# VHH binders against Uncharacterized protein MJ1408: the designs that were tried, part 2

Target 1, 350 residues: Uncharacterized protein MJ1408, of Methanocaldococcus jannaschii (q58803)
Amino acid sequence: MSREANPFKKMPTILMPDELMAKALRRGEKVANEMRQKELPWLLKARFVEEHKVRTIASVVADNLQKVIDKTPPVRKLPKFYQEMVEVLVGIDDFKKSMGAFKWASELVRKLGNEYARKIRKARTPQQAGKLRKEFVGRVKSILEQIHPEMAFVAVAREKLKDLPTFKDLPTVVIAGYPNVGKSTLLKKLTGADVEINSYPFTTKGINVGYIGEIQMVDTPGLLDRPLYERNDIELQAILALNYLANLILFIIDASEFCGYTIEEQINLLKEIKDLFKAPIVVAINKIDLVDEERVKEIEEKLKEVGIEEILKISADKDIGLDELKERLKKIAIKEFLKDKDAENKELEC

## First folded at step 1 (VHH)

Design a09 (framework vhh_nb_b201)
Fold by ESMFold2-Fast, scan of step 1:
Structure a09 (fold): chain B 350 residues (1-350), chain A 124 residues (1-124)
Amino acid sequence: as target 1 above (350 residues)
Amino acid sequence: QVQLQESGGGLVQAGGSLRLSCAASGFTFSSYGMGWYRQAPGKEREFVATINSGGSTYYADSVKGRFTISRDNAKNTVYLQMNSLKPEDTAVYYCAADEYGLGWFDEESAMDYWGQGTQVTVSS
């Protein structure tokens, strides 16, 4: 959905007030040492040393804060999936206010630097020039300590947002179902050998991304593979953000129940997903080679009772029904993706 | 002695406009940050807008695009132009001053001096 890369990966490391101030003071001293080597009258040399310290400190602090702003993507221009993840994990309003604090501090430090540099140039004694520089440094320290909460907030936000997956802007099928129903085998058979592992909030297993030509296939272990009533509110909202990615849900049922879950348990998970996701659902009844036709018909009838209209019968292990499944997924995912693109273009969002 | 005096409050219909003024005395106005905060009955005081010594402005999301904060250093006055007023904007509006020009979103940690407030009432 982000096209090439997670838009937040370019956010720089956020220095805390003490770290940023120490960096600025060190660079100020380097510039001061260079100025001390010049052949100038005593008072002029003292003034130039202090003036350049102030200018350097102001630039280091202001540029560092502005760099955070410049490398943070404008949230409203992002794909809706990333906008929702900022809201769920961080809070868009608090994020915007914190970026506002960075901009305000950057501008104020820059303006104070110019003001104090001019005052130092007019100083009548080296002691006066030094006092003005110390006053400036004190004001910069105060400004950074006052935005300390916002700096800490953005640092935490960066860590949460940097770990979001990279999705391509392609028709996307999200795969769901209990563990061991054959999702990984099926994904490998449909997409070939190359499956990318991406991090996602609230799962240590991450998510697996593969491709059927220009169709993006997303397997969600730890997210859509157990009952949703087990989740806390933030975790559930992060899972529901997948609504902005999914053009189609592919739900896998293990007809043999060798996965360790009954058909009733599997259908209950399907019902929860159906109620929470807006995308159409295709159900693949897997492992049909291990059960008789009567059992498959029983499962199919139960699925129809819960409102499932798109049902396919497959065996991933035996390569049964996979071509039909692949063509059905392509047709539905492309259709839904194009509908979503048309709707997106009409919304007039930046 | 530092003093902040608000004026310009009153009754206005929804969709209307008001301009608040805050006259400051007792300090070097041009080096201070100035802000507006508001408090509705039964609610906590909330940030509205700030302007730093250099003229950079910051707004609460609820008022962005509708309100404009400005200052006149020659007159030691800060203004709040309020357009497209809503019943939800009904509150006592307070002027505040900060020696460091901080533009914070929390009045308890940002502002050194406060005015007495001026009532704004927006009818539906």
Scores: ipSAE 0.000, ipTM 0.101, lowest interface PAE 18.1, mean pLDDT 84

Design a10 (framework vhh_nb_b201)
Fold by ESMFold2-Fast, scan of step 1:
Structure a10 (fold): chain B 350 residues (1-350), chain A 126 residues (1-126)
Amino acid sequence: as target 1 above (350 residues)
Amino acid sequence: QVQLQESGGGLVQAGGSLRLSCAASGLTFSSYAMGWYRQAPGKEREFVATISRGGSTYYADSVKGRFTISRDNAKNTVYLQMNSLKPEDTAVYYCAVDIYSTGYTVTYSPSEYDYWGQGTQVTVSS
């Protein structure tokens, strides 16, 4: 029943040391005021007020830090795509170190809260109880300042990771090809118009996700639609992370060249993608309604020369060849997905 | 063509040290994660250490604290510094790269590496 969500969507807002301390102190004071209303001898009341203030401050701080840990998925248990995104955008080692700092601080604050609460309960004067509470608060402030860099790091990490796309664990076809070759029209016609636009790093257009039954279709405008040598390293690594999702690449060629790119330019992009992606490639020669049959055969032969065996001739605009394309994509994507799952299961048995 | 060449293996006494090197050619070395694996006679290849293109390092529990993996992108070389060697470290050591990886993710499974070196023998005597 449940949809697979981006694992980082549940990460809470990260409070900085002064914000977290202010929140804890406000909550502590509220509880202290409640305790002051009790009818107790002055010394017992003073001790109860300070004890509950310390316990509340400790709980607010420790629970807030622990909530970050509990709501952050362990990197080792993530799908490979999300592991790669953590490394590319954030850095896995620094992320793990920062989670360790949150755990250390949470446990230490809780321990100190218990120690100071016990000391306050044995205080001989209201002044001594207040001094112990002030010592505790000072120690908590020092602990939070010690982990301030890690808190800032996780806040930035959360912003980078929370908007990553949601991908289901399904046979996945990644769509590639130059702009205006007909990718968006084709995707809409293959999936029946229930397409979701998701954010992706290094593209302002995002990515489009649709489904052909249990086959996930991913269109990547701004990512696999221009030469890869034009990318910086971080952008290229984000693009290549799609390798962990793609069971099949569907490359669209515009036979008419009305997209503004020659067949040679389109085949050169295809070669780059073929060299960088492990998944098999199916090529759809689109807009065949706009060109002669002999021209389509010429393009087909050029594709065979560069090692493409799965070639289909379509017109997305005129609904030509789309049923055959659907069946080919389903057959190949399912086959490759099951092979990948079998390999994963064998690895887990080691 | 991608080629990996290991060197630095040899015979050493227990408690000793060795430094292995793996020189890579035929790829943009700085863009890939590099791994070290070993295989003792009659056993399967096991993971030893790996380093991402970003410098993140990971080690098998059996070698953690004793071995250090590093890289020199200017020399297209990955290194494995092996300290406090034990007889159970005796194996042929292999360098590996997966050219389909982005280079930022660490690979642990031998099955994910498509290119391997010829191996270098390390023998640790009691």
Scores: ipSAE 0.000, ipTM 0.137, lowest interface PAE 21.3, mean pLDDT 83

Design a11 (framework vhh_nb_b201)
Fold by ESMFold2-Fast, scan of step 1:
Order: sequence, then structure tokens, then C-alpha cells
Structure a11 (fold): chain B 350 residues (1-350), chain A 124 residues (1-124)
Amino acid sequence: as target 1 above (350 residues)
Amino acid sequence: QVQLQESGGGLVQAGGSLRLSCAASGFTFSTYWMGWYRQAPGKEREFVATISSGGSTYYADSVKGRFTISRDNAKNTVYLQMNSLKPEDTAVYYCATGPKYIGRYYSTSAFDYWGQGTQVTVSS
């Protein structure tokens, strides 16, 4: 299996206490109206109506809370990227605590529903049966208000997590470099223009995911296209979660500087990425058609001085060097992916 | 300059307990992940437990339910409480840390900082 959905995409909308109670009470009233149509002695009918109201309210509340648990993936079974995103955006311990609160409330509501249904069956008057139902409803309202903070927390968590990008478990190349260096043109040329646009935290541009066969290409506008050390800690953590996906970083340099950034500025961003990402880096010097060979050689020497060994010279616009780049990316990404998989499997089996 | 100093190792009987400590200096401790790794004779260094800057914990399957990792940011110290020790737990235990934004579950990376290790020996 090469396609996996975002693990959080199936999380249901979280109803707040008043909304969930209103839904449960409406369902209970519908069932009660059906019971009122039965030909039964006055007291038996009254008890039957209230008993089924209680059972229905308990089921609606407990099932809705349990559905949240069932549709939420357990954090420990997530790919490392998604585990890191839960930690950064939400906090894993608070997320687990909140799931525990949903489970506690679901089980308690179900237990109380059974208890009050039994008491209603023994009611001596319709008024007593009605009072027991009202008492049950009051207890359920109290339980939901007790977990109200956890319900609000999970609702916010769901909004943060449900729109995270869907990544396949494939060799992955993450593309970095300043805006207007040619990343978008290059991605189209390498992948044939079939890209998926995904939302990502702390960028209004999102990320673009494309494929070269079974190689996943991730372009990161708004993330790896500006200085990283100037970001706040939470933003930087969200960006660096990409470490768990990247088998290879492709850094694009605009040799012409027409992007608006000097070679020195571009190399400074490269140094930051090199410091913060553990994946190997390939540098593509782009727009070589717009500069002389001496300029390209100057850039190559500066890159070697900062420890870059894999350097390619391309023009995305003029289709120069793209086949060599494509083959180099495939070779390195596959090698690193298999190496990382072997290391991961070895850790899990020891 | 990042420095890590482990303590608390020793000889213990099977079923016993030990508490390891790792004192850290030279970085903003509260923002870094902390971890414990171990290396038994003739084996590669393996993951034991990590704790994130936010307090989230991860454990190797072999130690789940027996070991507890915790941190004290005021003391710049990470702890490993080891209960129900088995002879198979015999190893040199290493404290490790990495940059606040890089790989918090598993690290054998050259960019991570390691302590000198502390020997734990569990007798049958």
C-alpha cells in the first residue's frame, strides 16, 4: 500500500455539552413518542416511555463519545511525522488525557443509563418515573460539563490535525530555497505537473506534493523558503517535523539572483537547513542559462566551502540538466529511504 | 558546550529497582528532548526511552510498564526509574539529547550529544 490518508481526517465533529444533550434529548423524545402509541395500562405506558427515553439518551451520548475515540488514531501507532505534529500543535499528554476523559464519560453515562432504566421499571407512579428520568438527565449534563474542557480541547485539536497533509510511505525529497528561485517550474518539469496542494501549519501557501514514479516530491512554500532561526519555536518545530519525512533535501539556488536574494543570502539559508536537517542535501544551481560559467564556478566553490558535495547545474526554464537531476534524486532518495527503513525495523525488533 | 553526566548505575538482583539520573548543562534544557539508550556486550546501542520538551514519553517495547522516564527542568536533570529489572537489562546506559527541533524518538545521529554512560548489571 502506497497511499495512506491523513490519520486524523476521519475524526468526527466534536459536539459541545449543550449540543450533544440537545441531540440526545431529541432522539429520546422521538423514541418516547413511538412508545406512547402502544396500548398499555397507564402506569406501564408511563414507565415504558421514561425507560426508553433514558436508554436512548444514554446510547446517543455514550455512542457519540465512543465514536470520537474509535475514529481518533492512537498516537503511538502513528508515523513519526504525525506523532511530532500532535506534540507540536496539541501536546500528546493532553491529547491522551482528553481521550481518557471521553472514555470515562462514555462508560459512566452507559452505566447510569442502565441503573436509571432499572429504577424506572420499579416506579410506582408516572410522576416518580418522570422524576427519575429528569435526575438521570441532570447527571448526564453534569458529566458532560465536567469534561467540557477536554471536549473543547479535542475540538481545537481536530481542527489543527484534520487538515495536515497526506504523505505516502515512499522515498521523499523535500524541496527548499527562497521564493522565485524556480522551485514551482522545476517541480512541474520533474513530475509532469500532477501535484496535490495540502494545508500545513504556519503557512498560508500550504505545501505541494508531486511524484516522480514512486518518489514523493514535497515543495514547501512559506516553510523552507525564508530564514529559519528567525522563526518562533513552535513554528520552527512544525517546520522541522519534515525531518521525519525527508530522505533527501533538494536545495535550489538562483544563480542569476533575479529572485531578489544574493548568493550569500541563499547560502545562509542553506547553512541553516544543513544545521537543522539530518537528511543529505543535493544543491541544484538553477538559471545557469542567465549567467556565465565563471559565476557558476564561483557559486560551486562557495558551496564546497560550506560542505556541499552533491551539486548539479540546471535550467528548469530551458530544460538543461533535468534528466541528470531526476536520476540523481531517485538514486539517493531510494538509497536513504531503504537505509532508514532498515534502521527503523531493526529498532522495532530489538 | 553541551555536557551530560549519568549517575545511579550499579549491581542489582533480578526483580530489583534502580534510578538513573542525567545532569545536563550548556544548553536550554527545557526546550530539548532527552533520552536514554543502552548497549549490551556484543550488541548495537538501542533505544530505551525518550521524553519531549512538552513531557511526552516514548518507550521501547522491552521496557514498557517497567521503566519510567521523567524530567526536572528546574534541576536540568532527566531520570530513568527502572523497576522489575531482568538480567536482559544488563547494559551500559547512556543519556542523550538533541536539538529542540530534531528527531525526538530515536537518535544515533552524529549531531546528538551523548554522556559517558553508566553500567547497570542485573544478577540472576
Scores: ipSAE 0.000, ipTM 0.159, lowest interface PAE 14.5, mean pLDDT 83

Design b01 (framework vhh_7d4b_2)
Fold by ESMFold2-Fast, scan of step 1:
Structure b01 (fold): chain B 350 residues (1-350), chain A 126 residues (1-126)
Amino acid sequence: as target 1 above (350 residues)
Amino acid sequence: QVQLVESGGGVVQPGRSLRLSCAASGFTFSSYAMGWYRQAPGKQRELVASISGSGGSTNYADSVKGRFTISRDNSKNTMYLQMNSLKPEDTAVYYCAADYSEWGYVPLTSGEYDYWGQGTQVTVSS
């Protein structure tokens, strides 16, 4: 089983300059106090105390900044869905520039730590050694204040990115349709009722993820359940990022209209989704047990008029047509997933 | 639209020096890490040296450390490789490569770079 965790889950908490400096100074003082207990000649002891304090401060600061870099995934190696989410929520260029500031500061602090440690070893007096340590600390404070805006930017970016959903690298069906058309019942019956609730930007309901074997089923309450052109641009871009995940869109129509939306309203939402998504669409006409055969035919003809050719007739509540739906979803999703993987692999050969 | 053009290759005697240049166009040069790779006949392409977008960080293959120096001039959109104390085993086609600077560090393998030049031949023989 292919498994891709949210790549940003391992990003550490970003300490601000004052917090990081305070942590480094506390660790440096602890090491200095330990060194003061050693039996050494007075000048050598004074130099060793200040040298080890500088080395400790440099390591704490540089290691903390480097840990942020090491635990942040390279954007170019991310699945396209996550690359798009970084662009929409954060801005890729600003994110890379800010991470570059962390690398610059980490390297500069390590270099200064080595330089000042060498100068301290040549100090002629304890006062000179102490002055060099104070100069080093001042330089580190200045470096951290210089990158303060980038540290704040990455902290905000981490907060936005760490709660993105975890998607597996599997054939994926994205489910769409108005509220109360039967999506939740259908998802439970197709997947065996064990669904994972994940956070997603611009919806308080999150998204529901379930599986039909190795097929990933994604229900998107609050995202693909009302007119898309009602959204602001950034919300729409976040919804459209699902284009990089979806191998197939499953659109659910409530034939009975008990959901509170007319067939005309439901087909209008379908047309919006068809215009904006690149994946093929399968339409399931649900609740056929509540309407006559003539009504179902009327809906089917209207769907064909708007260019829908893959139409299935089901009742989630009565277990009608679910085996055929399951088989067709698996067949189309696997086919589209393999096509997308072939295209992706050819792109990566350079 | 992106172009990387190498120059400065040639034939030299062992122990001599060469300076390679790579002129870049079609992208924001300072935002890209740059590298030099080489490929000898019948061998895989290997990293020689790399430099971050700012020029503040460099990396060298063990075989060239102390002999080669990588540098860049962002005002001229040009990267350089100063090759000193050349050896017969340095004989190869040398390629200029560019990678969008991820976190101010540089990729270690050829498959990780975004753009490549056409290559320039360096031959060290007596």
Scores: ipSAE 0.000, ipTM 0.182, lowest interface PAE 12.8, mean pLDDT 84

Design b02 (framework vhh_7d4b_2)
Fold by ESMFold2-Fast, scan of step 1:
Structure b02 (fold): chain B 350 residues (1-350), chain A 126 residues (1-126)
Amino acid sequence: as target 1 above (350 residues)
Amino acid sequence: QVQLVESGGGVVQPGRSLRLSCAASGSIFSINAMGWYRQAPGKQRELVASISGSGGSTNYADSVKGRFTISRDNSKNTMYLQMNSLKPEDTAVYYCAAYDTSGYYFILEPESYDYWGQGTQVTVSS
């Protein structure tokens, strides 16, 4: 995984053709004014002014386009989570083609700048030198307009990708369950007060990231807290990208049903998550302080019937069972994380 | 910058067949029409066949009409030359070339933006 950084955070603002052209022309004129201060014969001065103007315009345009390329991470080298997010939000093929357009334009502008600078040095009149500079500027404007759609595409891609969450390369537990089952209280109790709120696609609440020592805890309000069959394809793919992050899923059940969802409804959501995620699942039956022991046993039996082997009984509000939960989560998350790291290092698919 | 890499050359007997491939990489947005040229020792480089950007139009030198077929796979950025019924006169270094003369690049000078491969040797001899 990423070392505490969203790989797209360093992408620069993308200037549109008119903005980039205006910037280049302004800098070219500044350099031209500096050259006009030199004590040179009229024709030599005219050639120097136009040559330096062309070289400056070429450098500003080519360097600006190249900076976008240099600060955009290669998709193939990204952690799988970020690769999937590029595919879902932007489209990898179109993104690569757009980067290709930036590289093509940068190289072509630099080549033309060198060619026109050489032609200007051979100009026999100030008028000829000026015409060559105007011709060069026209070609650069045309090149930028030719890649205008790709520039607009990368600008939109940057806005979508720069706000993706920053995840540490640590054993990660993803928390799931209906609203009001006690996820927020539990996360606070397990990790303390230092919870980071990160943006995520298709949720206005974002995601909450906390830590139990070196274990990363991710709460996903709006993502894994309602039936997945109600999601559109893009939303579902964004949710499923969490598969590349999760070493363990912690599913919270409200035994009291005061959350507004029946045990049957809660177990149905659990089944959906179990079917779509590859990580092992631990179920915590919460609010045991509000129900009798027979009710808790009934819920346990129903969970065992749907194939759940790791079941813990807790009360987040009353601090019951939390130490056992912490130890269980640490052991499983670390084991799965190390297993996944070993598989990555071998680069083998069986 | 565009790089063109040829492959498939070699030594063959008269009447045999050979297939050349040309793979394009880099700034492929500079590429529209493509073609094959050849140059025999002591002779000027001549056009063998050309193909439009879409692949819908082809053109052949009179010396190769009916024997050679040009094609392209734009999904792989690769152009091919199928050479049948080879003659000793076909012996040459074969070059892949890319043209940028479409309306999209109308302001560019074709001579300045034509791209060339390094070439691949084809020898037809007994």
Scores: ipSAE 0.000, ipTM 0.112, lowest interface PAE 21.4, mean pLDDT 81

Design b03 (framework vhh_7d4b_2)
Fold by ESMFold2-Fast, scan of step 1:
Structure b03 (fold): chain B 350 residues (1-350), chain A 125 residues (1-125)
Amino acid sequence: as target 1 above (350 residues)
Amino acid sequence: QVQLVESGGGVVQPGRSLRLSCAASGFTFSDYDMGWYRQAPGKQRELVASISSSGGYTNYADSVKGRFTISRDNSKNTMYLQMNSLKPEDTAVYYCAAKLPYSSDWLEADYFDYWGQGTQVTVSS
């Protein structure tokens, strides 16, 4: 069953040690006040109140930490795109270590709560019961301070991961090319009017996701629309994570150059993308309605010289060549998707 | 990851028996008081039986006392409800629940409370 949500969307807000301890103490005091209203002998009442307070504090702290673990997906079971994004933005090893710290603290707090509750039941005086409760609270405070760096790390990780795009496990076409070459118009024409805008790291424009039936179309403004070798390492790695998503790259050339980039500049970006991405590339020469046939032939020859075999001539604005493009994209994307799935399944045999 | 999974429900005739099981995972089972609730159509959920974290104390609703027996196995993270001499009025969805001792009333929503999805028990002739 397909769920169409970022795996990290359900991660809860991470409380810092002081905030979590304040919440636990507040809840413990509420329970203690309820217990103080019981009609019990002096010593029994004091033990009852302190035991309830300890058990409540332990449960609030341990449950809060365990809830973070329970609502965080195991990275190893995620699609490769999300695994790579955790590695690039956060660091998988540090993320696993930090989640381990939450598990360790949750289990230790539960264990200490049980131990101190039993000791309180055996207390000879109300003063002794209160001292044991204070000792327990000090131990919990110490545990939370010990994992404070890991709590801060997971809070930052959550902020980075919660806004990742939602991708379906479908044949996927990633669209590339300079700004104003007609990518947005083409995406609307191929998928219809509705395009979903998703956040992506290192672009303020986000990414646009549309569908041609069961084919996922991804437009990448700010990512695959300028020279890649000029990017910093982390930005480039985030862009290259799209390799785990892309079954096909559709590169758009503006034949008219009205986009503000020469054919030479456009082909140079195409070469960079071809070098960095594993997926096959289809090139669509767009705006053929604005140029003569000789110009289109010149561009086609230049593309063949750089090793491009799949070339289509279109006008998104005038609805020229769109049906042929649509069928070509479907055929190649489905073929590559199934090939990747078969390779993935073969790897599970050893 | 926190899960309570009920099993053993079904359709039976009056006077027959059923045994419900609740398998717990994702929390320290031995620290939690456990209970069975039921909800008949158009009625509020009611506590049927409860058992302390140690198993040393049990409590039953008057309507089931002497007919139902609650038990737990902390080594298997499982709680049971043995239902004998079933009556048509026992027809309900039965829910497994886990609460920390002394935290809240069994009828209140509490984020320390864990609930199963429920299992249907139908007693009819």
Scores: ipSAE 0.000, ipTM 0.095, lowest interface PAE 21.7, mean pLDDT 83

Design b04 (framework vhh_7d4b_2)
Fold by ESMFold2-Fast, scan of step 1:
Structure b04 (fold): chain B 350 residues (1-350), chain A 125 residues (1-125)
Amino acid sequence: as target 1 above (350 residues)
Amino acid sequence: QVQLVESGGGVVQPGRSLRLSCAASGRTFSSYGMGWYRQAPGKQRELVASISWSGDSTNYADSVKGRFTISRDNSKNTMYLQMNSLKPEDTAVYYCATESYGVPIYDYEGQFDYWGQGTQVTVSS
């Protein structure tokens, strides 16, 4: 399994019935005009015009619908994170059924095109050939109107899924903590400022992705930076989907409280995240250069009281403790990633 | 959505004929492949006959081939099963079914979105 690239990035724009039909009719008329220029007996020319118009309309419609199918990944084969995002944003069952409508319509239109083309070849008059083409067009319009709700559903689904972030299949650290605790500065210093900005549902700030060698670092502004009990159901489900990515959570505490949040408030957010996430948590006490050692010790003791075992003391701004933090994150993230891969491989072997 | 209503069942003597009808409402009838299934007492459901959307292609179970004819009238949104030379072994509840999203009728029993209520056919002395 690979988490490289958003699986839905290649989904094409979904044309509605009227737009797709108009496109097909324009292409058919262009081909018909080319056939009219041939030097052929009157009846043969009339039949060729109508036959090629039907074949072209069928191909444009069927190919357009089939391209949607071909460029949409099967949900069952997606990484668990993306399966969960389809469920949260769209609904897997409805998505599969709607994609099925595209396949059904594409195959039916192609079959109809072949059948009507054969009937037109046997037409005894130009009027008969024209009537058959009009009948075919009417049937294609009916098929597209029949799947109109499914086309609209997939168009909305594409809009929601196309801009999901791209993740690599690597050990992943998810960064959490209140705004202004130093997450952005820390991420840049740990990754050498190689940070990609991606969109994510329910946050206008996006998601930031960086790398420490083969370790993927994910900062989630707007998601893990305020109390989770204030979230609506769909937002909370989107946040919980990060459980399928996170091998380790790095929680940042601002010891100075210059971020605007008390230590008590920061620890309460940590407790919420600890309760909702499966991954182990490492806490980095940041801005130790701005407080005395006694204050840092008080914070460390409070963290131990809430069950935190992995605590590091850093200053991102002053480059204190960053090498130890980097090494600790790599060791834990790799260990957890390999455990998760072993479990996944055993499930797939059955 | 498609709704299917079967009619034409009844009690007949061996060697006689019956014609079953399936009236469809909802989605465009002429765009679907359709079929007839039957279930005899204490037996599993089996495909009897299927017909393409155009009516140009038909398929029959070996047990009814040559005796039954499936047809459709897309202008009336109705499918028919003409049953000739009926035998006691044809006794069953007959169900009208339509395919969902390109699933072949004969390969995917249980993948249909719409089944009718069924109509009883009894062939006895």
Scores: ipSAE 0.000, ipTM 0.186, lowest interface PAE 12.7, mean pLDDT 82

